# VH-VL binders against Jasmonate-induced protein homolog, part 11

Target 1, 185 residues: Jasmonate-induced protein homolog, of Atriplex canescens (Fourwing saltbush) (Calligonum canescens) (p42764)
Amino acid sequence: MASTQAMGMTEQQKKSVDEMVEKATNMGVNVQAQNSAVVSMINQTNVSMTFNENHNWSGSVVGTGYPKSIPTKQSRQFIHQGDAKDGSQGAVVYYGSNANGEPCGWLLAWCAPTNVTPTKPNRVYVDCGAQSKFDTISWDTIKAKLDVGPATTNFTDVDTETTIAAGVTSTGSFASVGAAFGLST

## First folded at step 20 (VH-VL)

Design c6 (from e5 with light chain S30R T53Y)
Fold by ESMFold2 at other seeds, look of step 22:
Structure c6 (fold): chain C 185 residues (1-185), chain A 120 residues (1-120), chain B 107 residues (1-107)
Amino acid sequence: as target 1 above (185 residues)
Amino acid sequence: EVQLVQSGAEVKKPGESLKISCKGSGYTFTNYWIGWVRQMPGKGLEWMGIIYPGDSDTRYSPSFQGQVTISADKSISTAYLQWSSLKASDTAMYFCARIGDKSTHAFDIWGQGTLVTVSS
Amino acid sequence: EIVMTQSPATLSVSPGERATLSCRASQSVRYNLAWFQQKPGQAPRLLIYAASYRATGIPARFSGSGSGTEFTLTISSLQPEDFAVYYCQQYNNYPYTFGQGTKVDIK
């Protein structure tokens, strides 16, 4: 039974992701980031989002850590410092609600290899839906999907009417990750 | 031997339902994306969507969103492509294909194809 | 969606000569580009992935090059068994998309 499925990015989602990639790039340049993922997320929902969980396959967050809150219609950023061998590979989950006030979650995962090559590109994986979807996450399953994922993607959960889009690109010595957390109404 | 074996050719009338299958063998079926590709008579290849059978995570091309259902039954290592009401324009060859591991990152194994003919 | 455009639509090349097929993306797909060969009545076969890497069992006469928006498949010495339609496909952005194909005729 299919309750969730991917949909193509809207023009607004593409714009928002591009803006977040640009914010991540500007931040990374300003702090002279190296071997890291600089991540920028915008909350396009009607309520503040709260940090729930992270996972690290390689590297860890630095500085002030993961934003604990992303206010409605605002963006927040963090830097994930990569390990020497495998770069920055991680995920975050934020909670919020949909238009009906139902609890929902948004998952963003990224892979930013130490050295980007044709066979080791930057990758993203996204998911969203009811908050209960994120009560038990198989991180091995997410990693397997991320390992063959695209550089730009999106997903819409038709049951909760939530949507998420993300993109990643190389910016010299670091990767810029942009994501838009939203509603599909 | 890694292979994908598809169900046989179908001849249908408009309005009928159809579910075609793609059975994987020789590898861990739940660890690889399976995609569906349409080829209309005399035309090129069109990516329809993919499914991760391990958790049924399904992603569609916008052109096929709402037109078909992609599903899988991991207990029998089988992916499906399904129509609730066929149209004559659904006449085509349909291929399933596996996205390889992180070293390949592309459709590395293909089924033999299933010809679907929809006509009055 | 990223539009993949192949040229020429049909290419006629004498056996033993070089064939050059082009694929253009409407925006950068970096190196996330594959080439497939499809012979009449058969499923497609993966030739090239990551723009330039040959898949297992593919003869050395097939080579891929390019990045970003411009890609080339070259068959250095065209053989009779290379008569087929060739497709490029990007996997940088969901949804993934194919080019419309180039038919290679042997003369």
Scores: ipSAE 0.825, ipTM 0.914, lowest interface PAE 1.0, mean pLDDT 93
Fold by ESMFold2, look of step 22:
Structure c6 (fold): chain C 185 residues (1-185), chain A 120 residues (1-120), chain B 107 residues (1-107)
Amino acid sequence: as target 1 above (185 residues)
Amino acid sequence: EVQLVQSGAEVKKPGESLKISCKGSGYTFTNYWIGWVRQMPGKGLEWMGIIYPGDSDTRYSPSFQGQVTISADKSISTAYLQWSSLKASDTAMYFCARIGDKSTHAFDIWGQGTLVTVSS
Amino acid sequence: EIVMTQSPATLSVSPGERATLSCRASQSVRYNLAWFQQKPGQAPRLLIYAASYRATGIPARFSGSGSGTEFTLTISSLQPEDFAVYYCQQYNNYPYTFGQGTKVDIK
């Protein structure tokens, strides 16, 4: 069969994203997060993932920073504190491998405005694929796409058979972001 | 004035290939998503997929993945919808539309439509 | 994918009267909901975005309301040019699905 991948979250991806949103919510409640994005990521690949880079459009990570690694089948969290005007808007890239051992990357971006309104909602953007795809990232391009993005999304790279799904929702005074980094095979 | 102008109507036979176009003008073409929407005769609207012409980032509805190819040529501000082998069930009106800025989020500008007729 | 269900399929209304169109989502789409008008032989036109915000140039007789899974388009005093098919569309999740449409006819 030719490699043809439908756009849309699988039932398993939806469950994983919902679980990560719940973990982010629980963490945010416990630390009484304010004007921030609490981000929870699960590694559903067969190898440990390592942190590559981040980008900030507004706000910055707090506490112990971005998890340096995400072990196989485990989740890690961080809190990104928003600024007063534009809230928390940022991105992270993690590296790992696909089923064939080829180096791959997963990109998660989020927008969590200081004040969520019908015209300024929470948003996510995702991408994944060969690691070389992330050698030169145009963060302005990703921001433009994120600025009109959905609250829940996924992407599958047919060449590497990698996949990513993410969702964001408001919880009290903070946003809960959940993401699942995985393989489509 | 912001416009999307589509290529003209097509009459084709099953098995033939086809590429229809959507040319944007009056705005920075590479900075906005362009989507394709199908409307079969007497039926409603179906979201097929979108492309970001700036980097060719393309996202498909599951129903249309593998059935069509969405592409763009940013040097001439044009998006495309393409079939490698048409079927009679592809007979429909096809619209392109632009997703507006961050305050709007929705398809704010539409092309006039391209009627594709596929008959044996 | 999120299924958008519109009702009624056809709504017969006299000019000058109120039309009320419903749109239901199979799961919450928050405020990420748009309404479009389509007249025969024409492209759709954006009426409402973000559930309740009128697009540029749309008359005040068009109003949208709702959030989550239940949405309403109201045309407060129908004009002759308002007889058309109306579609809702969610943009909370890819794919950005449309409802099946409500045809507004002259009674």
Scores: ipSAE 0.817, ipTM 0.913, lowest interface PAE 1.0, mean pLDDT 93

## First folded at step 21 (VH-VL; from e6 with light chain Y94W)

Design y7
Fold by ESMFold2, fold request of step 23:
Structure y7 (fold): chain C 185 residues (1-185), chain A 120 residues (1-120), chain B 107 residues (1-107)
Amino acid sequence: as target 1 above (185 residues)
Amino acid sequence: EVQLVQSGAEVKKPGESLKISCKGSGYTFTNYWIGWVRQMPGKGLEWMGIIYPGDSDTRYSPSFQGQVTISADKSISTAYLQWSSLKASDTAMYFCARIGDKSTHAFDIWGQGTLVTVSS
Amino acid sequence: EIVMTQSPATLSVSPGERATLSCRASQSVSSNLAWFQQKPGQAPRLLIYAASYRATGIPARFSGSGSGTEFTLTISSLQPEDFAVYYCQQYNNWPYTFGQGTKVDIK
């Protein structure tokens, strides 16, 4: 009974990621994005989340940059412009707290190739957990995982009861990335 | 030659623990995801989860989360699948498989399989 | 999760003839689709990845096609070693999922 209710929340994550992909798509269309990743993130935790860092393998953020904060139950967006050869490949880390007030982090990485092909698809990688997990990140390791990652994925850290889900799809000349940062409940 | 070699067949009773192994050779073990796939008698293939041995990053299919433990010992190039308390319904063939490089994202190399039989 | 449905369950084909196997995804998987061959008592073997690309060492008689939700594996001239069970598998979404298999046997 209680187990069945928890599985219904997993369906909510899928809905939230789809909504964030749609939001990213609408933004990308409105600004006529080209060779870029348009990223939309929703904070489904109980506290405001703050930007910690980014990493670029290819491309860079444009416009007003990375959202400095994401208020609880709200979404924020950014556009990451790809380079000519390797498109948009990057990552962001946001900090917040779990239900117990413990410091936690959420990592979102994406790969949006300049030329999407069957052997060079869009990809995502996600991670979350205690904030200390993100004090020293091996970006080469994250890249290796991202390079063979899926277009849609999620992760739950059982120790902190944090969770993250993300998806990426192509819309014309840009990629739409949606992510949901949350708690396991 | 790239290979995954699994531990031998197991015959167990319900409630017993078990840890089966998958040893990689001929490539840099820590740079590739290793997945586990179950095949119940007369049935198809079920993905159970994957691990990245380089940092022990482990991801489970939802139906297997909390039912098994996937782990690795990178010092001996070995991945593991482990049950704390076996059930008769765990009777199956278990395969490990490597996810290929960025150009061939699929399971490109498979172990020979480990038959696990759980009966009273 | 994405449900992969294969048809037919069993396909009876004479040696030298063409076999056509179908795989349907419950949602788009783009071209993130693989085909595997499994013979009795053996591990699966990768045949096709990215919907249509042959894995190393796979004969040209194996070809894959499709994208989105509909995929086909074709074996243009069946040889004795091709009688096996064939599985499709999507790797677009976590979790990865397999079809239930199509057995290709001798008519």
Scores: ipSAE 0.796, ipTM 0.896, lowest interface PAE 1.1, mean pLDDT 91
Fold by ESMFold2, look of step 22:
Structure y7 (fold): chain C 185 residues (1-185), chain A 120 residues (1-120), chain B 107 residues (1-107)
Amino acid sequence: as target 1 above (185 residues)
Amino acid sequence: EVQLVQSGAEVKKPGESLKISCKGSGYTFTNYWIGWVRQMPGKGLEWMGIIYPGDSDTRYSPSFQGQVTISADKSISTAYLQWSSLKASDTAMYFCARIGDKSTHAFDIWGQGTLVTVSS
Amino acid sequence: EIVMTQSPATLSVSPGERATLSCRASQSVSSNLAWFQQKPGQAPRLLIYAASYRATGIPARFSGSGSGTEFTLTISSLQPEDFAVYYCQQYNNWPYTFGQGTKVDIK
């Protein structure tokens, strides 16, 4: 059979996501972020990851932009400033390799509404797998999935043995997004 | 009206294969996640996994990964749950359900259920 | 995974009385909590989503409250058709998880 953990975070994934949420929170507090998503990502693979692309449904990245590289076992952060009406809603794709050296991709999407309410919560969507999976992305499809997504999730691609976990939490006037890009082995 | 209609009850023997279906109508089938939920006799509800029929993105609960196959044929608005080799412990009621829109976020529409009985 | 614990397992009430059902999550689920009603031989029916919002067509006697880890479903004046099993479900984390159910019996 393929994997025991298709969804459902391991204890180690939960700790990694919680650490990234805490890093995002600390950054957001320090820069006095408002109506934004502060995103922290850790690369738990064996090679550096390279930024491939982003997508914006609302808002845009500020400051020095998206990290162009995430070295192995290191984390990187960015701030995505929300629009007044719809907050911060965006996605990033990073490329790297699996344990066998095969090209792979990791996708993180987030929704951080301007005003979080019970019917407009923070949400994430994650995906990973062979790099070719990300050659042509339907962003409308990702948005539809994100709009009904959870606040915390993971996904493991059984073919490439890649995994991704992410969570989002409100902190005062901004959202803290933590993600772990990794291998399921 | 929005509805999910499931295939009829099944009586099977251990080791046999089975594929049950869930047909959606009255809405755009490819734009909503469809989930499968098991209810063993006298027990509660267990989420088995979900599929997004628009691109066949499929995600399983850990207890069901490798135990069943979830699939969809978007050309006929139908999702499927499949076993390659049934066990007596697979005897249960199986529901399909739709995850609602961005305001609801919960299973808002349910199929009527398919009773699967597996016995020697 | 998030464990959802319901109490009591069985609740015996008379028609016209108030029923209060509890649901506890093993970690915060914010307001990402739904309640379902299920009668024998039938599919579950969505009652409450987002902890406190009634689904379309649900009578006003059903109300939900809570956030974080503690939630309640209240039926303010129990009707004969309300005798059923009630499930809470979190949708904060994938995989979704259900409570084990509370059976509401006629006293």
Scores: ipSAE 0.850, ipTM 0.919, lowest interface PAE 0.8, mean pLDDT 93
Fold by ESMFold2 at other seeds, fold request of step 23:
Structure y7 (fold): chain C 185 residues (1-185), chain A 120 residues (1-120), chain B 107 residues (1-107)
Amino acid sequence: as target 1 above (185 residues)
Amino acid sequence: EVQLVQSGAEVKKPGESLKISCKGSGYTFTNYWIGWVRQMPGKGLEWMGIIYPGDSDTRYSPSFQGQVTISADKSISTAYLQWSSLKASDTAMYFCARIGDKSTHAFDIWGQGTLVTVSS
Amino acid sequence: EIVMTQSPATLSVSPGERATLSCRASQSVSSNLAWFQQKPGQAPRLLIYAASYRATGIPARFSGSGSGTEFTLTISSLQPEDFAVYYCQQYNNWPYTFGQGTKVDIK
């Protein structure tokens, strides 16, 4: 066998995340976003995904809010407006199914400080797996992990064969967040 | 004083199992990622993986996935690195290290290392 | 995976002189870059984080610079205790990776 388990981002995942970052960037430029996270998510699973919940540490969603669904192989976007002091810091959870029809969840968290500095960079945190993993979320725990998270990351849940990848970059006055919600095979 | 104290040196034969430990003190163990780093004789540092003891969230470097198990027992502030079947190529020094708080975000505190020797 | 490449492999310097160590990333790591010092038989010690910020207790003779893909560690006046191996490490992308090290030897 050539592949190792719990691989880093595949070339296809990297491409998908980069495309979502580009979509977020284009949207942010078009609406002249400021002090915000523009988030673009692609559903690479075999079923439509449904919005479950969000959490705000700083800032709030604007416009039409969080996409209520993300159809298979399609992307959806939202803008999360930051507070003056701490910028945009939030999370979303979407539900769907794995290849076996089992209920699963995907969690994306981001931190987009008002002013990005070497000690306050943009960050992401991701998680996925059985839907029951998300029945009781400790948001303090997610925040602690996000606060020391990287700008680009991925995770694969071996049991459900779900995967998620995300990246964040600064684009002028806003952050562009791209994420790919998928299946490992 | 924040410290990470590792278990003592190990001498093993190929095929044997092994579990080495890293005990944290002087800080809230469950609120910081703990990572494991391998250093083969005369070589540099290799990141192996990381665990968040608060919820056992565990992430592996691709080259170490399936080769080792990282775990923690938060009730005794201890992280572990274990092998189900050692190979001679596992001979190395193994360090545990803590990722600092949000302002530092680097391995700011290191254990003293555990030398593992695997030979026939 | 982000490959971190250090140069030179070995740097021979007299005490009191300046040492300049380079670290190159295969992709941008922004300022998410740390430097470590390791002496024989010891654990690594954090020197620099966020490319240019000294860790607590690190002498001012250690300084870091750079962003993106090119980074430098400078030791302005080498002391006897500074002869060691130095590693850079990126924490921008999962998985985190180290450079192969630069050994600073007494000339």
Scores: ipSAE 0.827, ipTM 0.907, lowest interface PAE 0.9, mean pLDDT 92
Fold by ESMFold2, fold request of step 23:
Structure y7 (fold): chain C 185 residues (1-185), chain A 120 residues (1-120), chain B 107 residues (1-107)
Amino acid sequence: as target 1 above (185 residues)
Amino acid sequence: EVQLVQSGAEVKKPGESLKISCKGSGYTFTNYWIGWVRQMPGKGLEWMGIIYPGDSDTRYSPSFQGQVTISADKSISTAYLQWSSLKASDTAMYFCARIGDKSTHAFDIWGQGTLVTVSS
Amino acid sequence: EIVMTQSPATLSVSPGERATLSCRASQSVSSNLAWFQQKPGQAPRLLIYAASYRATGIPARFSGSGSGTEFTLTISSLQPEDFAVYYCQQYNNWPYTFGQGTKVDIK
């Protein structure tokens, strides 16, 4: 019996991303977020993940900053406050391990314009794989990809068997970003 | 003039390998996503996958993951679509296309197509 | 992945008349929707992006509208050269997907 046409995100990934978007939305409503990206990330790997790096094209993190760790099977959130002109545009990289204990990284980037329009939509970019992939990041390259990216996407690195999915939506005056960091095995 | 020029038509037998090409010119090849689209005879269009030649970042549609290989050689501004073992069901027209700038986010430049025929 | 459904499958229109083509998404794609024209033996040509914006060099008789799940392409005064198949395509979710096409025949 053979498998037929696969969907984009797996059903499990879609559910996880939707849950993270909902958590981000609830947080954004509770704190009355304005012109910002509220980001919720779940660690679906077998080890705790640690913060490595961020980048800002527009705006900056507020409050206590980026979560320093994301325990296995748990989620963490942050709020990235946008600039008046270009909104919230940023990226984060978290490190962890794959099923074989090999060092790996997960990258999430988002674009949340101050004013969402048909030609300036919310966007995400994701990447994952061996930790060394993230040793020297070209942020100009990531931005170029993000600038033409979709609102919902996923990626699986077949060599490390890591996977990532993310989505972004607007509610009122802020964007809700949900991401799932995981393993394909 | 921005162009994508594809390799010529192919007639192959089941089980053979094949690599077809898409050469970009008139723009900075490494700064744009290039994708491959299949059109089976009498059917519509379907995305197979995309590649960013600047760093070889490659994304597949799930139904084509593991079925084809998308690659690029940035030194000659060329993207590739490759099969290790062709099937008769691979008979189709194959297009390459570029994603435009951030304001359009649409596939604004297309190659002319490569007809692949797989039959005994 | 998001299923894009076009209607009608075939539309017969006389030159000078208005043609209206519909495209429905299985879930919201916001305004991340493009329309393409494909003539026999040719590559697709981008007509409309962002649901309603004409691509460079596309005649004003082509217009797009809609948002979310329902979209329309209108050709206000059909010309003989507009005989083609028309596809909608969403780019809200990876993988990007096309509708199955609407063939516009000239009566």
Scores: ipSAE 0.873, ipTM 0.926, lowest interface PAE 0.7, mean pLDDT 92

